# VH-VL binders against q9h9l3, part 270

Target 1, 176 residues: q9h9l3
Amino acid sequence: PRKMVAIDCEMVGTGPKGHVSSLARCSIVNYNGDVLYDEYILPPCHIVDYRTRWSGIRKQHMVNATPFKIARGQILKILTGKIVVGHAIHNDFKALQYFHPKSLTRDTSHIPPLNRKADCPENATMSLKHLTKKLLNRDIQVGKSGHSSVEDAQATMELYKLVEVEWEEHLARNPP

## First folded at step 13 (VH-VL)

Design E16 (framework fv_unasnemab)
Fold by ESMFold2-Fast, scan of step 13:
Structure E16 (fold): chain C 176 residues (1-176), chain A 122 residues (1-122), chain B 107 residues (1-107)
Amino acid sequence: as target 1 above (176 residues)
Amino acid sequence: EVQLVESGGGLVQPGRSLRLSCTASGFFFSDHYMDWVRQAPGKGLEWVAEIRNKFNSYTTYYAESVKGRFTISRDDSKSIVYLQMNSLRTEDTALYYCARDEFDSGYYFDYWGKGTTVTVSS
Amino acid sequence: DIQMTQSPSSVSASVGDRVTITCRASQGISSYLNWYQQKPGKAPKLLIYDASSLQSGVPSRFSGSGSGTDFTLTISSLQPEDFASYFCQQANSFPRTFGGGTKVEME
């Protein structure tokens, strides 16, 4: 292992008709899947749509949630200087209002060798659920009560580990 | 500034009990794994026990030499980790260190207290 | 349990010398190996973690290398403050185990 963590965030809808995605939970795991961070986060704006089917967020989670500014500081301390793995990770960084260096970012939704292992088109954007089922023989995001960002972050790290050697070699030869 | 302060050591007879405490400050205690490591007089280091954080269900691990006799626990509201030592033996005589276990890049003890001395004699 | 064999047990060296300490694991531990420095009467101090990562505040003359079973700590140009004991420690599995230590003494 190296200085590498995996992240997954849950967003709720704020702004007009709940169309703005605001951070409401963040989970970060280490290389072995141990949880470094997992907190509910209170958006600075009024929540219009909890998006519970996908986010798993309910009103009661917001009662003792960490305010966005405090949570952001805690999260960035963990991410800074590390290789950060995520799935469609640009959405997570956007919700965090954070820029992570491209050279230290790994997006499992855009790794051609990973799709190849799953017998999927190399440049297609496959869901985390699909890749996890195909490559790890594990069902995640089950049921109708929302996703677990811990489960998603753990699956994302395990997926990356399947192609880590090959992909790091590719990136060394073809720096972003 | 990160600080770990151990207390509770002393001279005790074989078969008795002691509880060690380690008070932490200067960091988010509840986010870290905590360990106890001991060192017998003039000897090397021996890992004793670990307790994981809330996010990992406070799972505990023990060295075989202390399993069943020692219990590690923590109180996140007070930022204290404990080591309850029962059925003490002369070979438990050592300086006991509390250590913060960082697990973001491997697993490693990045801060240690000064230790508290436990002497099991007579 | 994973046994950590550290060598040498002691070495006499002079300021400016290159000092190499070796640590061997009885089974594969990937890169889950750390190095600590301990001065007489003091608590151990972390030098290197995850086999080769230099801890913040530790001088660049310290370096670690290796993976699997064979690991090395190198001090490229020994300084007066480096006379101390050094310990390796595996963190791959429980129980966590330390090497026997290497004492670096003034020649």
Scores: ipSAE 0.737, ipTM 0.890, lowest interface PAE 1.2, mean pLDDT 93
Fold by OpenDDE, second read of step 14:
Structure E16 (fold): chain C 176 residues (1-176), chain A 122 residues (1-122), chain B 107 residues (1-107)
Amino acid sequence: as target 1 above (176 residues)
Amino acid sequence: EVQLVESGGGLVQPGRSLRLSCTASGFFFSDHYMDWVRQAPGKGLEWVAEIRNKFNSYTTYYAESVKGRFTISRDDSKSIVYLQMNSLRTEDTALYYCARDEFDSGYYFDYWGKGTTVTVSS
Amino acid sequence: DIQMTQSPSSVSASVGDRVTITCRASQGISSYLNWYQQKPGKAPKLLIYDASSLQSGVPSRFSGSGSGTDFTLTISSLQPEDFASYFCQQANSFPRTFGGGTKVEME
């Protein structure tokens, strides 16, 4: 069976007004939730907005951060050939400047059976926090210290596992 | 230009201590893991230790042959990696290289110093 | 520990020859295998990383292949400056380990 990993990234703001989302942390976990990768990442451009409240990123985290180009190589090495699970994962891939094959991508923000299980509209985009609370009875992204990308990646994987069999069968019949 | 310059080698008796230094230049030192690799006279290469920086803390790894006796450390402000060698043995005799660890598509040593010689003899 | 078995320990060859060096890992190391060249009195030089990626500045006559446990370094046409020792090294796990080396000598 093909190996499966879950990914979650944190972004900071770069560019003239900090409107450009740049990768500042990336976490990858395996099927069991074990951390395979967790690094602070240094964007190539000056950070204008750390977005700390959401990202959890602070200036001190960038002192020994992995340069983006290096981190990208490390991450791509891990993702290559695997099924990659994420929540609103297009944002992560965009920040990584990498797009995983669609056939090997699983976005928990767009899985109707998952929403159905959570008593949410199937076509709605629900937050990771909401789905995690509803389906796993777990609180994530709490406090004011920002998100934990490891925690989010683990939650994403666990959510997907709830509908894995059904969704994989669906995808087999309806390949993207 | 990337440069690694080892120093601190010499002749010592068994049981003594020695501290090696590797001064780095030409790159952002704190962005890279650093390793020590040694080569006994006429022999092959042996990895000794690695020090990583992560989340403003350091993680170290050691070969079993030196664990408990050697300590790798670094001063990012000075771009120096150290190897404190205690309880030296004759089998520790070798040319000690400092190497920069890089990871793009794999972990590899892309730059090496010229080495510093450590001789442990009675 | 992962043992790296390198073969042959030495090979005699002439300029223009095709030279093949093999490295076998005691367990799977994916593609985390690097090749280094070392000339007498000099530090090792990286040739190939990640089993098959050519390091910048290294001549294209050098190539690497393999995955899992069996790896190969190939010099398609040996040049005078290629007479040296070659080492494989696994970067899959700690401790990092090197092969025993292969000395390429002039015939």
Scores: ipSAE 0.005, ipTM 0.585, lowest interface PAE 10.2, mean pLDDT 92

Design E17 (framework fv_unasnemab)
Fold by OpenDDE, second read of step 14:
Structure E17 (fold): chain C 176 residues (1-176), chain A 122 residues (1-122), chain B 107 residues (1-107)
Amino acid sequence: as target 1 above (176 residues)
Amino acid sequence: EVQLVESGGGLVQPGRSLRLSCTASGFRFSDHYMDWVRQAPGKGLEWVAEIRNKFNSYTTYYAESVKGRFTISRDDSKSIVYLQMNSLRTEDTALYYCARDEFDSGYYFDYWGKGTTVTVSS
Amino acid sequence: DIQMTQSPSSVSASVGDRVTITCRASQGISSYLNWYQQKPGKAPKLLIYDASSLQSGVPSRFSGSGSGTDFTLTISSLQPEDFASYFCQQANSFPRTFGGGTKVEME
């Protein structure tokens, strides 16, 4: 079986009015939840909105942040050839300006068996926080200090593990 | 050239303390996790501890055999990693290696020091 | 803890021989498995990382394979300088754990 990792990214606002989501932190964990990568990342453009309430990113975090191009290289090196698990992962890939092969991507926001297990509509898009609470009985993204990308990545991996066997079999029969 | 140089080993009695140091050079020390690995005479390798630096804080991991007795720390300004060993036991006798932790798609020890010998004996 | 069972504990071989060392993990460790070589009186040296990636400067006669729980280190054609001890090590979880080692001796 292929190596499996989970990823979660935090973004800040750049560009006019801060509407461009730029990568500011990336966390990657292995199958057991051990952190493989966790870095603050400096966007190439001026940060207009730190989105601290959600991102947890503050100006002080950018002082020694890894430049985007360098971080991207490091992250891509980790992801290459692996099954990558994430929640609404298209946002992470967009921020990374990188798209992982669909056949090696697992998005916990689009796994019907996972929603079913959580007593949610199979075709609905549920939040990571909700699924984590329902299925893992754990609270994440609490408080006003912003999200923890490590915590979110770990939760995402644990959620996927709940349906891994079933979903992998499904994908084998129905390749994306 | 990457170099790791351990020091601080010696002969001590059980129950005593010893502090090991590992001085690193030839690379950006703060970019790497650091580990201690020991090897008892004629035996295999045993991982002891790891210290990670991130976001202005340190995270440490320990083998169960040393937990509560050993403390790993680092001074990034000096490029040194330490191993404070308290309540030493005879089974702690070993050659202690300092190792640089690297990761790409996994974690591995790509550079090792020559080691420093710790002997715990009555 | 993840136990790493390495076999054989020792092997006698001749120059030119194909040598195979196995390492089994007590639970799945994906490909987070490294191989080290250690010569008497020397520190370990990294040979293979991530199950199958050859460390820079290591001869191509060394190769690693496996995933999950079963891993193999292969020396395709043993050279005089290859007589040493070899250790596997899992890096999937803490505590990090090593195999018991394999001593490759001259026949």
Scores: ipSAE 0.000, ipTM 0.599, lowest interface PAE 11.4, mean pLDDT 93
Fold by ESMFold2-Fast, scan of step 13:
Structure E17 (fold): chain C 176 residues (1-176), chain A 122 residues (1-122), chain B 107 residues (1-107)
Amino acid sequence: as target 1 above (176 residues)
Amino acid sequence: EVQLVESGGGLVQPGRSLRLSCTASGFRFSDHYMDWVRQAPGKGLEWVAEIRNKFNSYTTYYAESVKGRFTISRDDSKSIVYLQMNSLRTEDTALYYCARDEFDSGYYFDYWGKGTTVTVSS
Amino acid sequence: DIQMTQSPSSVSASVGDRVTITCRASQGISSYLNWYQQKPGKAPKLLIYDASSLQSGVPSRFSGSGSGTDFTLTISSLQPEDFASYFCQQANSFPRTFGGGTKVEME
């Protein structure tokens, strides 16, 4: 293995009509799927929409949640200098208000060989749920009570490992 | 600064018990795996036990030589990891180190305490 | 259990020398190998983790290489403070196991 972690964040709606996505949970796993970090995070702004169907976040999770500025520092300490794997990872980095080098970023929603293995069009945007079912024969994001960011981060790492050798060779020949 | 301070060692007769403690400071204790490693006088290093963090269900692992006799546990509210040693044998005589197990890039002991001495003799 | 065979058990060297220590696993451990330095009367200190990653604060003259079963720790230009014992350790599977150690002594 490498200096490689997988991340998945959950966001809630803040700002006018709840249209701003604010970080409310973050899970980070190592190469083998061991959980390095999993905390509920308190946004600095009033939560308008918990988006519970997708985020799994409810008011009770905010009671002892880590304030955003503190959580951000903890998370960035883990991510810095590592290859970070995610699915539609730009959303996670945006919520973290963080720039991660493109050369160290791996987005499983934009890896053509991964879609090919799933018998999907190479340039299609496939959901994490779909790719995990097709390639790992595992159901994630089950039910309507929200997603488990731990489960999502673990699935994301496992998906990346299916194409790691091929994709790293591709990136070495075609630097981003 | 990261600090690990072991205590609880001493001289005991075979068949007796001791509980070692390791008090941690300077980092988020609850996020880390914690290990015990021992070193017999003039000998090399021997891994004894590991306890994982809450996110990984406090899973425990033991060396075969101590299984059934030793129990590793932790109290995250106090930042302490324990090693309960029962049915001690002369071959358990060693300096016992507490180590922080970082697992973001492999698994490795990045900080060690100074150790606490356990002597088992009749 | 994975056996870690370390060689040599001791080596005599002079300041400025290149020193290499090898570690062999009885089965594949990928890159899950660490190197520690221990001075008399002191706790071990991490030098290299995950086969080749240099720990913060460790001088660049230390380097690690290898994967699978064969690993090497290299000290490119030995300094007076480097006379110590060195241990490899596998973290691929339980139980975690250490090599027997290599003592680097002054010639």
Scores: ipSAE 0.796, ipTM 0.901, lowest interface PAE 0.9, mean pLDDT 93

Design E18 (framework fv_unasnemab)
Fold by ESMFold2-Fast, scan of step 13:
Structure E18 (fold): chain C 176 residues (1-176), chain A 122 residues (1-122), chain B 107 residues (1-107)
Amino acid sequence: as target 1 above (176 residues)
Amino acid sequence: EVQLVESGGGLVQPGRSLRLSCTASGFDFSDHYMDWVRQAPGKGLEWVAEIRNKFNSYTTYYAESVKGRFTISRDDSKSIVYLQMNSLRTEDTALYYCARDEFDSGYYFDYWGKGTTVTVSS
Amino acid sequence: DIQMTQSPSSVSASVGDRVTITCRASQGISSYLNWYQQKPGKAPKLLIYDASSLQSGVPSRFSGSGSGTDFTLTISSLQPEDFASYFCQQANSFPRTFGGGTKVEME
């Protein structure tokens, strides 16, 4: 199971009225929470809305940001062939314009045993902040400067490790 | 394409200093941990030091036998990792390898240089 | 420090033989165990990482197994190019430590 990484992406708004989510930061951590990748990423389209309250992205982060095409190549080299853990991870893959095999994907927003440990309904979609507070007794996404994708990826990996044995056994019996 | 080239080895007397360099090419140097591993003539491998990347605060780790005498450092702009060796002892005589420490699936040395020889003798 | 005890220190074998090398950690290291091959006059080459993952480009006759404290490297059918020294290495904690090595020699 150590052939496993956790990912969290930050998106900014592009396109009409800033409604399109474009990748602007990506953080990837290993099983122990060490940071494999953490770069600001320059979208190929004009940024209409930085969504700073949530993304933590500001105009100054774009001046040295890695162009999307290059960043995507770097990220995909890390993800390919690994179990990738994320929270609402379909949004991250969409922003990366990437398909990751379902059999190698773990979404902590859709793991019934994890919700059960947090005293939440098994079929509810709970926020990363709520699950982290309940199960790890740690406050993340604090303050007004936006989220840290590194902090979020680390929390996501730690949450998955709480149910890893049970969930991997479930997936072995019930392959996606 | 990935290459690691060590340099700076030589013959020195006990108590002297040497600085080893390892020039990296063919990969994103700044994203990787870098290690030094040595091998005394006819002996096995001994891990010496590690320096982590910027995302992990350039944290350094050392084998007990070299703590206080050796300093690992890096210059990401030049893709070089260094090993400053002070107060050298005869037991420091070895071939010194630079290794790339991949940490995506455990921690492992996936690429090694050919090494640079350090001989500490009177 | 975590001590890595590797056995045997040497083994004489013939082409086609099954060779097993064992490595024991003095403390639990989970799956943070790597295997390297070293030929005379050359740098070590990674064979297996994280106890059982085969490095790209390494022949499938090499396999690793184990977790915790007891680990094994197996060469299912020894080839002429496999006569070399083999080292295990734990990456669970600092300092990183290597086993003493196993020399696989022609019988």
Scores: ipSAE 0.710, ipTM 0.869, lowest interface PAE 1.1, mean pLDDT 93

Design E19 (framework fv_unasnemab)
Fold by ESMFold2-Fast, scan of step 13:
Structure E19 (fold): chain C 176 residues (1-176), chain A 122 residues (1-122), chain B 107 residues (1-107)
Amino acid sequence: as target 1 above (176 residues)
Amino acid sequence: EVQLVESGGGLVQPGRSLRLSCTASGFTFSDHYMDWVRQAPGKGLEWVAEIRNKFNYYTTYYAESVKGRFTISRDDSKSIVYLQMNSLRTEDTALYYCARDEFDSGYYFDYWGKGTTVTVSS
Amino acid sequence: DIQMTQSPSSVSASVGDRVTITCRASQGISSYLNWYQQKPGKAPKLLIYDASSLQSGVPSRFSGSGSGTDFTLTISSLQPEDFASYFCQQANSFPRTFGGGTKVEME
């Protein structure tokens, strides 16, 4: 199990026409899928578009949400020094305004053996939903009420565990 | 500073009940799993019970020796974890520790209280 | 239940000695093993978690190793404050179980 967690964030639209993605929820799970962190986060900027169909975030979730600065501190305490698993994780780190070392980052959207197991082109960027269905025979992100970042983080960890031994050995021989 | 303070121990006769409390401070109590671990006089450590946090549905687990007699619960608004001990037996005599269960890298008890003594005798 | 067997039950040692304590699980527990130190009249203190991770504030002379069923706690150069009891604990499955303990005594 080593020091490894999986993360998934939800973003809302801020700025002109709601085109800027701002962090509004973050979920972090441990190696076994237990939830370490799951909080709604209040962006420092006015929310223009909740993007509810995808984010699952509604105005009521913002009422007692943790301010961005405080949430960021809490999240970084959990991530620092750990192997962090995510899907298209650069988007999550960007929303957190955080740099995580590449040597400790695992992106399930860019692991060639994982795509190969799913009968997908090794260098393609496949969606979390597709990989989870193909490899775990499980449907996630179902319905129109938005995604569950907890569900997504749990699926991401389970996907990584399918290739963990092989991929960690590869990275040890071929450091980034 | 993280602190755990146990209370509620005492001398009771077999078959009676006791309720132990553990008041936590210095951290976000609602984010952590909480455990009770006991130690009989001159003996080793024995895990008793665990209660998980709200994110993990307040799931509870018990040692076989206490199943059906002990109930672990928590009040996140007060930062207290409880151990309700029913049908006490002489073999339940021990110092009872409250422990914080960190689960970010395995599962481990990173902070312990000083313990509260429970003596079951006639 | 997973049985945790510690050896030795006690060891006499001198300051500066290398002390090795072993813990064996009756079933595979991956790396879900922790080590605690307990001094007379005091609560246990976490030393090592997840088999080999040193807890913050614990001196580097303490180290843990192993995976699966066989685990070792090593004190590379025993200091006066290290005379204490040591317990391993598995966190792989419920119920959580502790080893019987090892008492490190002064020669």
Scores: ipSAE 0.723, ipTM 0.875, lowest interface PAE 1.0, mean pLDDT 93

Design E2 (framework fv_unasnemab)
Fold by ESMFold2-Fast, scan of step 13:
Structure E2 (fold): chain C 176 residues (1-176), chain A 122 residues (1-122), chain B 107 residues (1-107)
Amino acid sequence: as target 1 above (176 residues)
Amino acid sequence: EVQLVESGGGLVQPGRSLRLSCTASGFTFSDHYMDWVRQAPGKGLEWVAEIRNWFNSYTTYYAESVKGRFTISRDDSKSIVYLQMNSLRTEDTALYYCARDEFDSGYYFDYWGKGTTVTVSS
Amino acid sequence: DIQMTQSPSSVSASVGDRVTITCRASQGISSYLNWYQQKPGKAPKLLIYDASSLQSGVPSRFSGSGSGTDFTLTISSLQPEDFASYFCQQANSFPRTFGGGTKVEME
């Protein structure tokens, strides 16, 4: 273990025709998969499209949700100074309106050794569901009621741990 | 700022019960795991029990020596963690510390109370 | 249970000395090892967590190293306030277990 956490966010559609992705849930887990943070988050703008099939967010979750400004502050306190692991993590940081240092960021959608272990092209961007099935023999994001960001964050950390030693050594020799 | 204050210790006869309380202040209590650690007079530290937070299902863990006799619980609305001690034995005599368990980077006790003394004798 | 063997049980030292305390786990514990300081009549204080991370507010003369089964706490230049007992603790598995302690005493 290190000062390392994994994050996964769920977004809903706001703005014209629901085209803007706004943060509506965030889950953060520690190295062993224990949950450090898991809150529904109320966007400052009107929700046009809950995107429930993928996000798992429904109107009922918004009733006692944490306002975006407060949630952002809580989340950033957890992430600051830590190695943050995510899958296609740029989307999560964008939804948080946050810049995390590249030297402390690990994106499991862009780690060549991980794709290699999954018998996938090293430069391809594979889905979290696909990598988790191939490498951990576990089905995530099942059913029609949306994804669990806790489940996704836990899977992301476990995937990273498969290549952690090799990838950290690579990064030490080839700083980002 | 961060404070943990234990209470409920005292002199008790073998076979009796005692409940310890630890009142927390200065942080978001509901976000943390809480532990009890004891120290017999002139001896080292012995971990007793842990209770996790609501995100992790309030899962509890116990040292083998107290399993079945002690129960750890918490009241997040009052920021209190409890240790219910039943069927007390003379070897349970110790200073009992309440500790806050950070789990963001490993697992570690970053704040401790001053402890409450439990003496089990006839 | 994972047993933590700490050595030495006591050491006599002078201000300015380098003091080394070792801790050995009976099984691999990765880096889930913490170090605590305890002064007479006081509660323990966290010094080092996750084998090598210095707790905020702890002087830089304290450092931790090791992984797996063998761990070391080093005080590079002993100060008067450092005469105390030191305990290692593993957090890899339940039950959590402590070392027997090392008492650092004045000569």
Scores: ipSAE 0.709, ipTM 0.888, lowest interface PAE 1.5, mean pLDDT 93

